Miniprotein binders against f4hyd7r31to219. Designs and how they scored, part 4

Target 1, 189 residues: f4hyd7r31to219
Amino acid sequence: DKIRLSAKRDAKEDEGEELPTELNTINSAGGFLVVSPDKLSVKYTNTNLHGHDVGVVQANKPAPIKCLTYYFEIFVKDSGIKGQIAIGFTKESFKMRRQPGWEVNSCGYHGDDGYLYRGQGKGEPFGPKFTKDDAVGGGINYASQEFFFTKNGTIVGKIPKDIRGHLFPTVAVHSQNEEVLVNFGKKKF

## First folded at step 3 (miniprotein)

Design a8
Fold by ESMFold2-Fast, scan of step 3:
Structure a8 (fold): chain B 189 residues (1-189), chain A 80 residues (1-80)
Amino acid sequence: as target 1 above (189 residues)
Amino acid sequence: SPAEEARRALWEALRYLEEAERLAEQGDYQRVIELTREAIRRATEALRIAEETGDRELAAYAREIIDLATRLMARAYRES
């Protein structure tokens, strides 16, 4: 898909800003997840499933703004019992126990319903559901001021980016055995 | 670091649980018992490190995994 090609970048070639390279283990300490030793995988940990027991983790750096497009991807290794995986963007101050897009100043694409969440505490129909073995991406087009999301290399949708300031790539898991691998661009998308 | 060691042990415990759940669906309860024992062993190591370092959140994570593995093991014994 053309969007995968245009969104692809070599982090080593962007000299102006520190780029996301791994998950932020400091912020993960408050969530119901375990981050792998290489800081590129997360798995849901909590054995007691309640509606608000969300494991949320941010990247170690915000998405760069000195570029035309930013993109990162997850691979769903296991969708767990409910498939409540989410990908998106949040501010540094985001509550680390809510899925991206639930709180104001956040945006998230959710796998269990395929809905987009824009900080209104509710979702809107958006794209297909995603599950085990799907590669799902989140991106920012700075020229058009849009968030966009992909599934297996195809754009599923775009929305206006009405959130100002630095935004952190964010991943959430919410049911037992959910596990995702995160790719910030060191491996081919 | 101790935290990195504890997270590695928890990661290994979760992988044993993942395989145990798959085998439980296949009715292989003997292997479920063996894998849940390994999960408990690794999670207990993570708990030891977390308690020694005062990491309350890692300790809670380890206890959750021990509880899950213990319940799965009990089910496997009942079904075997």
Scores: ipSAE 0.000, ipTM 0.118, lowest interface PAE 19.1, mean pLDDT 75

Design a9
Fold by ESMFold2-Fast, scan of step 3:
Structure a9 (fold): chain B 189 residues (1-189), chain A 80 residues (1-80)
Amino acid sequence: as target 1 above (189 residues)
Amino acid sequence: SPAEEAMRALDEAFRYLMEAFRLAEQGDYQRVIELTREAIRRATEALRIAEETGDRELAAFAREIIDMATYLMAEAYRES
């Protein structure tokens, strides 16, 4: 079944919680990407002959917690040479990565083979591959305490949300010419 | 700051390592070698900073990433 996902309430109903609106250029990890002037698209670019560096960019705000469901989406404009685009959620704080168990601080769905990685080491089979012209989403259902992912409006998988604290919508690009547009809710999902 | 630089390098190294494990499951050993090499490079940069600043926890994590990436890279070479 094709399912359209939308937030059941707006976090702006709670004035203390700002929504993600754009990509964060200041706190982006991996210097091998360019964020557009409107901060809603990212393209992998590397001037080095060996383009093996992962470009990671987070949203400017964490996913709101004072709502029933949070959801954001990417549109794959170009899958590049390897199609190694990922969508998911990460912690802001690199300091947490120094502690035992830091492996549990990330969750991502990867396009080139549909695998999920949960910061536990190797990835696991999860959903279909995704590529150019696909719309892929990442979400949090706070009522059920689950991460979920979508492809073209259909839920492809759900997993328990075992990561506590604030989580940032995150996109990764890893090979030449990979380019995604990000939708934080200003456009219809 | 040096600490921020080291933590960013470790974050990048760990992401390369996790992706390399995923690709190893797919049998893409050429890509595994490429990603583990980058993981080692970045973790080594972080280790240098951690050792200079006396951050033992950060140094331990950098060494763990280097060890895991080195093991995986050796396995990828054996399989390729």
Scores: ipSAE 0.000, ipTM 0.106, lowest interface PAE 18.4, mean pLDDT 71

Design b1
Fold by ESMFold2-Fast, scan of step 3:
Structure b1 (fold): chain B 189 residues (1-189), chain A 80 residues (1-80)
Amino acid sequence: as target 1 above (189 residues)
Amino acid sequence: SPAEEAREALDLARWYLERAEYLAEQGDYQEVIELTRYAIRLATEALRIAEETGDRELAAEARRIIDEATRLMARAYRES
């Protein structure tokens, strides 16, 4: 749990910046993504059943930059039909119909293939697949300038953080019944 | 606008096609079939809009994606 301990310490160190606390419902995808009343759970519920729409939601605040490390976590409550869940970071100007990592200036770890995506179309081998009952985390180490990702409390991979500026924790769901719970640090990781 | 909608749909179709191509190399043919179906649907919608708006370049790109996705989907069915 070294990563979880570090994340908890860093949240306290960043008292000069507001931390992400919940999902941003203002930019939630229309009609196929439901955010819970507490704004800490998201479920894919495409009512028109087209099935090709990606549900993407950002945190309400960017990851703090005046700290050593930032970390947030999702718990996969339901992997749905395809398990196409993604976790990562995007800029505020991110297009909400695209999974994190597809566009330039975004980064995402995808559950269905275990691959890392960081711009334009192709994933790269990275870590294990993740599915129902897995806890998956995304983090930024500002000292080393690296993104890192975790599965069930252990680091699965690290990559250079080649994106500058404010970055928003981001979650994507893509097939019917995919549901994740988001933890921004209020509960122990 | 319709033109912006078509570009977004085509970008998303290209994403699914590229991902499907990669997954075919991994032997994940069930997922390839699903992703190529999405690519075809999105590119077909982009083609419809491109033809209505007279965007010949976008229409050509949409047809290319439809053709490539259709070939890949046929391969995935054969290999599955």
Scores: ipSAE 0.000, ipTM 0.226, lowest interface PAE 13.8, mean pLDDT 75

Design b10
Fold by ESMFold2-Fast, scan of step 3:
Structure b10 (fold): chain B 189 residues (1-189), chain A 80 residues (1-80)
Amino acid sequence: as target 1 above (189 residues)
Amino acid sequence: SPAEEAREALDYAREYLEYAEELAEQGDYQRVIELTRWAIRRATWALRIAEETGDRELAAEARRIIDEATRLMARAYRES
């Protein structure tokens, strides 16, 4: 079977795929954010005078697909003026100017409303709001084909993963002084 | 499907290469190096799938992107 052999070769190539370890400054949007020298924290540095002045940063590698579950976490160091922090997964769009979940092929859990956004330009009630000192996680369960999100170690909710291909852990900040630390697994969750 | 994922990877590689050309004009050679490395990675992955599936057009486009990104990366190293 040609199809099965092709699938096996695709899987074999993915075996060499590296795990996300840090944030990627190259695919961040605009000059609205600063990534720390260790590439594990991001801070919004511009005054948000317009609704589309969003700072978006992706991980340096996509979430691996050769595992049962992938998970990463943020710690909200400062919720800034509006608390418009988001965590989620996006395709590799370095031209993105919106929080994860607003555009098609993205998913995001947003701190200011606690809503889930799944690519339709609007949010759905999902979980609690999150703010300063909260640890918030985003994950993929490949066995069940679900995205899931956590707050302080508790699962907030799960939704179908209806996005194909490689997905990048993504964080967004959208108001002055918003700052998050990112944990890709070197520190215990 | 694998073919769709390969085409998507190649589309990302083209976008990286385009952005790298813009950054090269601005003298941001560190970012040029990073973007061209990413373009090569994506295009190489797409090339392997294209070779396995016999997609000659996809393979040719992947090789073209690898060549262009490699030349730009070399230029960026010289200028940095």
Scores: ipSAE 0.000, ipTM 0.097, lowest interface PAE 19.2, mean pLDDT 74

Design b2
Fold by ESMFold2-Fast, scan of step 3:
Structure b2 (fold): chain B 189 residues (1-189), chain A 80 residues (1-80)
Amino acid sequence: as target 1 above (189 residues)
Amino acid sequence: SPAEEARYALDRARWYLELAEELAEQGDYQEVIELTREAIRYATLALRIAEETGDRELAAEARRIIDEATRLMARAYRES
């Protein structure tokens, strides 16, 4: 199903909630990524460490809950060496050294395998792989209580939202030269 | 300094081992194998420097991490 999505909320649903607008540099742990000055792009950097050093960053605000649907998107500017880019949702106290979906209370769609990770420490087949020049989205449908993910304007899958509380849009990069641009809705999707 | 390099390597080894232990609780034994391999690599580097500098405490801690990571890796292979 091809859809055009907007993070804009109905006017009656825009009461009192601040929206994600940029990446959170204050709470970025891990030190394996650099966030751009406009706080809307992230690039993996790691010169002396090998193995499983994941660069993870959350949005500055949680996804709003007083709306019918929330959506954000990344554009893969460079897929780097391994293409291990992930998009998803995590809680505020998420360990910032893991891809979204590895830990309980997180969910992520991963580019290198196309798998969905639901906090089980293992992915399951879900959608296509994604790479350079793909636009990939993550969303929450509050009416149906589902997470959904998109690739280039097409929904690739939906799953039950079994995580309670506030959830933060989250992006991860894991190999040299991976770089993504993040769109929280200021630009049209 | 060599001491700073050894402490850095030991800290990385400990980080990898702790992450591997968490993922073992989640049942992802393939990732556990990779993480324990990294833990052993960094701990071995720390051990070499500790042996060269005569730092007995650092050497003992590095050996402890190597032993723990090796046992966890063996468990992960059995469960995988």
Scores: ipSAE 0.000, ipTM 0.121, lowest interface PAE 14.7, mean pLDDT 76

Design b3
Fold by ESMFold2-Fast, scan of step 3:
Structure b3 (fold): chain B 189 residues (1-189), chain A 80 residues (1-80)
Amino acid sequence: as target 1 above (189 residues)
Amino acid sequence: SPAEEARFALDLARWYLEIAEELAEQGDYQEVIELTRYAIRLATFALRIAEETGDRELAAEARRIIDEATRLMARAYRES
């Protein structure tokens, strides 16, 4: 079924904790991506592509822990050459050269295969592929201790949240012209 | 402590139920279903702890939230 989240609920969830509002330009990796002036979109710009030249960026704040559910969304403006876009969660100490889910303490849903990656460098079948014009979400259900992911407002899968501590909303782009817009809740989902 | 966590959980459940009631007035029934489901889970956790500790007032509040959220969720399903 379609998930609908309101700005009013997000505003109340902000009480007692600072919420993610924008991408962290200071903590972004290696010049393989450009973050827009409003810090709400990211584009891959590396012209000398090596296989591991992933553009990774975290939100400016971790997902709140004093709430029942956290959710953020990306809109795929351009899927680039390979559509290797990923959305997920990582700890602050995550090595910013790999897509979310490739290393321990990270989890990511990947657009090119629709697979879920959760800290083992190997993906597992999970949901549909996603591409240009798709809205894809990542969430944490703290009551059930699950990560969940959405495509165009529908939950595509849930998994146990086996990572403890603060987790940062994370987006990755990995091929020329990949571009996503990020929504942390200021606009309705 | 578990008792403090239960009280916090019940306060969150009440808060989500309040938001769900406002969203129901706006006709946003999918969000109402989400929030009432979460309110029921939190209030159920709080109820279990309240029963274990003999906190009759907290248990009564938890049951009221469960009842109210269940009715609202049923209404949202009927309207959606």
Scores: ipSAE 0.000, ipTM 0.092, lowest interface PAE 19.7, mean pLDDT 73

Design b4
Fold by ESMFold2-Fast, scan of step 3:
Structure b4 (fold): chain B 189 residues (1-189), chain A 80 residues (1-80)
Amino acid sequence: as target 1 above (189 residues)
Amino acid sequence: SPAEEAREALDLARYYLELAEELAEQGDYQEVILLTRWAIRRATYALRIAEETGDRELAAEARRIIDEATRLMARAYRES
């Protein structure tokens, strides 16, 4: 429920915890993506000549922990050649050449198959595929210790959060022309 | 307005308490302690505004949430 998520976000501001506001251009895969000047859009720019060239970028701050729920959203502006867009959460130490959920200490919902990846190799069936013009969200429910994901305002699935410590909102693009806009809450969800 | 601010804080406190009650049934007492602490904090904020604005009904509701959350928190500590 977006109303509840907005209320939880406002409560976090009262507690003085800094929130993610933009993408971290310093901690991103060089040569595989371009982050816009406003740091709220990412586009895959490599020709994908080396099959493992994933463009990954984290938010500038971890998701706050002094709250019940955290949520952020992407808008798929262009699904590119393969539609290999992913949204999720990673620890600060995550290797920036892998999609969220591919390695341990990460979780990601992937657009090309609709599968969830939680660091166990192959993904598992989870939700629908997502593509151009879809709004897709990633969230943490700290009370239940769950990750959750949304598509166009509806929760598509939930999964246990088996990762300790600070987690960073993370977006990945992996084929030519993939482009997403990121919303950390400044624009209404 | 102060009245709207107090109502929003109280709605949030109510949500925290309801979620804490659900998690207590599941035995997640660490999360129950966190949620009840947050419920008390928000309800106390609402109570202060209600007292300053003379909203007796809102003040009474805030006190009820504080009391319920305090009892649940004590239970969670005992069971943890």
Scores: ipSAE 0.000, ipTM 0.108, lowest interface PAE 16.8, mean pLDDT 74

Design b5
Fold by ESMFold2-Fast, scan of step 3:
Structure b5 (fold): chain B 189 residues (1-189), chain A 80 residues (1-80)
Amino acid sequence: as target 1 above (189 residues)
Amino acid sequence: SPAEEAREALDLAREYLEYAERLAEQGDYQYVIELTRRAIRWATLALRIAEETGDRELAAEARRIIDEATRLMARAYRES
């Protein structure tokens, strides 16, 4: 409800910025995921199983900065064998071999542990785990300078936004059969 | 209601101004002009409704935001 209202306000004020609309297939460096033809779904796939092969993909545009709040969502269609799905924000220069939040200048909420990762190579307790059939969101409140995350429409936590510059909505999958649908606002949240 | 619309507009104006002030404090003037323009737009809507409904306190607050945003916008022009 509140998230929907924020998205509606942002759309009204968003007359000059290009918005994220789909996943970026061109600069996807990990090679361990397949993006659907509509560019709104990702599925982990890997012929050779190696424990550190992460599939990471960014949105095609950064989150807008000329608005008060930005928000996007994923729906977990399949949690795969390990449930190592992550949602968050990264800079364009982020190495597409790690989950969001693992390296500096990134932030991510991880489904398998419910932990928040803030670029320190480690997670900290944050919110509940998330899995198949959960809707999980990532947002930026620019007025308060906070990242926030949601699970099934409820805010699970907020943290200071200590990363400057353009930030790209980012999702990651890390085990066989993990699959998520991404919603950048074309459908209601 | 008009009162609810005016309060929502004033809250948006305040949030845009606060965001612009934070960017200015960080020396990031690139977006301050656009954000202060939005603050003025929302505050002007709030002011119009306040004047139509006789809400003197809301009108005064809207004018305060317009003044502050205008000064910040002028500063941003000088710094960019």
Scores: ipSAE 0.128, ipTM 0.604, lowest interface PAE 4.8, mean pLDDT 80

Design b6
Fold by ESMFold2-Fast, scan of step 3:
Structure b6 (fold): chain B 189 residues (1-189), chain A 80 residues (1-80)
Amino acid sequence: as target 1 above (189 residues)
Amino acid sequence: SPAEEARLALDWARRYLEYAEELAEQGDYQRVIELTREAIRLATYALRIAELTGDRELAAEARRIIDEATRLMARAYRES
């Protein structure tokens, strides 16, 4: 929201940290998603219906660490067949083809169940499911050392940030026709 | 490679099965059915590759996951 957006701008101005501005096409798995020409939307595309064929993409830069709060958002344009959209944070070394939160050193909020995944290979009840036309956010509060997630402007939950080092905003799509738009702060939250 | 794809599929199947077991403890049997069905699908894919490549260890692990997921799915239908 405006407080979170101001924090991101302040961090860049103070420390010279480059902020996430678009999706990273260099390290994304090519066969299971298409990133738009503006690098701000992703759509699942795969004719093979294997459950392990997750389309995962990270932002081009890590979340800044020289600020009080970081926040980014997705808009669910299409929830596809299964609605298996995920938003969260991962380290640069994250195994692509995994939703954020399945592996250690990652955290993700998943739309199909509304569960939080904390790198333990399983989810836990957290917030509501999210689907088409929802705006869903992921954030880091550095002062309190918490991850937090939002749905349509409301905080749905917070958890301790137990992952050290640089973390990349991450989005995953996992079924045919899933499509999300990503907002890194150029547009108002 | 096919072997890497099979290992990835089997790793996913194992995680879905573990998550399904947790959800069964919570009484969320609809989600258990969905996850066990997915685990069986992925483990079956891995089994097929393992049989084609002669990977007996991978084939045995895939069969174990199929068996466990099938039993859990049957339980979830019964408890639902």
Scores: ipSAE 0.000, ipTM 0.244, lowest interface PAE 13.8, mean pLDDT 77

Design b7
Fold by ESMFold2-Fast, scan of step 3:
Structure b7 (fold): chain B 189 residues (1-189), chain A 80 residues (1-80)
Amino acid sequence: as target 1 above (189 residues)
Amino acid sequence: SPAEEARRALDYARRYLEWAELLAEEGDYQLVIELTRYAIRLATEALRIAEETGDRELAAEARRIIDEATRLMARAYRES
């Protein structure tokens, strides 16, 4: 129940902001992923399997700031060869070559190690690994100024939000056949 | 700007088409169909903007990508 309450938005406080509804195929589509026609799923496709070829995609709108809490979720349909799926937040100017959290002004929870990446080029132990059939969420609590992440309906961790300005929900895939479905709130979390 | 968005969309369309060609060699025709459909949609939008702004070079490139992606998509349907 706690996570459902923290994920709910107050409609009056959200007035005037357009919400993320789908993945951005023009501004955020990386070189090594395919976004579905409904723009709510992404799959890694790269025949050369170069280890630094990350597919990164942002939502079509930034997370709203005129609310108490924002939350979005992914469902891991296929963890691919290496399970290097990441979820998090990035600025619009983010370089589309790295998973969220690798470079400054980004934050990401990574499935292959369960680590949190906060823009320092390295991860820190954070939560469990996640893989096929897991539902994983990323959120912002504006009242406390924290990022938080979830796995299968439970909060795995919270950290200070030290990035200011508009932040875009972001998903990354990094090995062959990794595939995730994205839920921006049209379906129940 | 619309012109910058059109150029970005066309660059992504070209990359999707290039990957679709590689995936066709691997026999992954379902992904070829998905990539070529995306290439066509992005190039069609770029073409619309290029025609509205009078960018003849961008319009010509968009038409080439639409044509090539359409042929590859037809091949993928036949081979799947």
Scores: ipSAE 0.000, ipTM 0.124, lowest interface PAE 17.1, mean pLDDT 74

Design b8
Fold by ESMFold2-Fast, scan of step 3:
Structure b8 (fold): chain B 189 residues (1-189), chain A 80 residues (1-80)
Amino acid sequence: as target 1 above (189 residues)
Amino acid sequence: SPAEEARMALDFARMYLEFAEELAEQGDYQEVIELTRFAIRMATYALRIAEETGDRELAAEARRIIDEATRLMARAYRES
């Protein structure tokens, strides 16, 4: 089934709570990714032949909590050499050195294997791989306390949200030429 | 339905209170105040509907959340 998304809230009604609108250029890791001037796309610019340099970037604000569901989406413009793109959620304290879901207090859906990573340093089978021209989403269902992920408008899977505190939408690029567009809800999903 | 809205409101109140407890441990007291205020509002809404519909279990849970959130909010004001 196609996921039904809640309407974007009026920020004025959510006094003191601001929505993610763009990527955070200040705390992006590694110096081997470039964020576009509109702060809504990221491209991996290094060769990373050995696979050790991960480009990670968080949204400029945490996911809001005064809503039924939070959702954001990426469009894979280029899957690069290895297709090691990841989408998910991390805490502000995340070290920005690994893909979301690799370290504790993070969760991520990875394109190259289709696995889910839950902060255990390993992935588990989850859904399909994703690649160039796929639209992939990450969400939080606050009523059920679940993370969920989508591919091209269909829910891939759901897992318990076992991470507390503010969570930041996070994307990672990991091989040469990987490029992702990010949609935080300004355009319809 | 109003009953479904009340249950959903109470679920949100529980969620916001749990989040506020985490943020209090991190010293984010302004955020704690905001979240506990919202939790109290949602739980109060749930309580009104629960009392009107005779849902004693929902009413008891709503009162528990209001009490806990109020205590946390008071602490956050002192620490901010």
Scores: ipSAE 0.000, ipTM 0.132, lowest interface PAE 20.7, mean pLDDT 75

Design b9
Fold by ESMFold2-Fast, scan of step 3:
Structure b9 (fold): chain B 189 residues (1-189), chain A 80 residues (1-80)
Amino acid sequence: as target 1 above (189 residues)
Amino acid sequence: SPAEEAREALDWARRYLEWAEELAEQGDYQRVIELTRLAIRYATEALRIAEETGDRELAAEARRIIDEATRLMARAYRES
């Protein structure tokens, strides 16, 4: 099936942007997550029960800007002991030491509280919590300049996209046994 | 259980080492160094648990992975 990108491009822009296809293992934060050999799943692997370390990983390419809408999805294979899974967008210069949305110029939907984080180090009520067996998506509508998030095929919320420049699809895991599979559009959403 | 944790850690160590070997064939030595570090870390954790639980077979396999990953990492540093 086709990636849900409905952008109009002229002939010169047909050689445009490369799409995210997999997770970026080289720039991933810390040793608190393991990325699968196919680079499409991530698991929290810190054995320190009292560790405060977040496992966060970006896609290998930024979301394309020469399209009307961009979307990617995760499937929560295991919610671990705390269910502190997050999905969202960050800049390349993101420190990758906290979940998406904690630092300025990032945005994240968090599973343990269902809250939206948009760079203030605090969340705001947004949507339902998400957990094992949920499919959760993050998207950008460039026409309206909005971030949007989905849970099991339903849009849970939209917010203004007030972050400029290239943004990388980002996933975070933060407690033992949390594991997610990532879909950048090669499989049907 | 500790035994399940050790087997899972070892499984990830194997996967990272296999991926590092593929990237070494492609000449991507920067990634090889990163992946061999991960393989060694996970295999070392598996070894620790295996030694605590008396799982001699898993301990031997973990040591083999540490050895192979260490050799590959040294090669990657030399070629980088």
Scores: ipSAE 0.000, ipTM 0.115, lowest interface PAE 18.9, mean pLDDT 76

Design c1
Fold by ESMFold2-Fast, scan of step 3:
Structure c1 (fold): chain B 189 residues (1-189), chain A 80 residues (1-80)
Amino acid sequence: as target 1 above (189 residues)
Amino acid sequence: SPAEEARRALDEARRYLEEAERLAEQGDYERVILLTWEAIRRAYEALEIAEETGDRELAAEALRIIDEAYRLMERAYRES
C-alpha cells in the first residue's frame, strides 16, 4: 500500500502531507548560524562559545505520519573546533536555547560525545562519535514507535518514541566553523 | 478553556521553579532536579496552548521559566 511505499524513503506522500524539503530560516531558533541560499546547509557563525550559544534550525515541515518510516540525513562538511553537531527531532512549539534532546519534547544524537539526549537535561551513552565526512541520519519507525539514528548507512541505536504529535527534523551547530549539509530525500540516501 | 488551562499550567510551573530556587539555596540538589523537571513539564504545557491561542505574553513567560529551570537544573547536576 501507499504507507508501505513511503517506508522506502521515496517522496511518495502527496495525499495531504507536505514533506520536509529545506531548512526553515523563519521559525528556527538561534542567531548563531547561517543557512545557505538553497536552504540545505547550515554553518555556525558565532566565535564565542558559551553553554547557550547554540545554533538550531528545524525543517520547513514536520516528518510525515502516514508512512511506516521517516528518515533524513546530514553530511558533516566541517566539524569545527569542537564537533558539537546534533541531529534529531523537536515539536513545532519547542523554543530551543540548546541542542535537540537537551530540553523536553525533543530527541537528539550528538556528535562530540556520541550520546543520546531525550529531554532530561543530560545525555546517555548511545553510539559512536561523528565528525567530518560522516553521513548521520535520524529516523522515526512509526510501526514500532521508535526513534533511530544511523552513521554511514548503519543503524547505531533505537529508542522508544515517547513524544506525541508532529515532529520536525532538527539540526544544531555549536562551535566555530561547524557546517553540515542536509538531505531530506531528494538525493539518494 | 484552553486559556485557563495554560494559565494554570504556567502558575504551577512558577511555583515549582520558586521552590526549586529556595531548595538550591539550601544545597538540596536532589529535590532541585526533581522540581525543575516538573517546572519544565508544566511550562511546556502552557507554551503549547499559548502558541495555539496566540497568547504571546504567556508564551514568553513560559520560555523564561523553561530557561531559568534548565539553568538551575544544570547547576544542581554540577554541584550534586
Scores: ipSAE 0.000, ipTM 0.148, lowest interface PAE 15.1, mean pLDDT 74

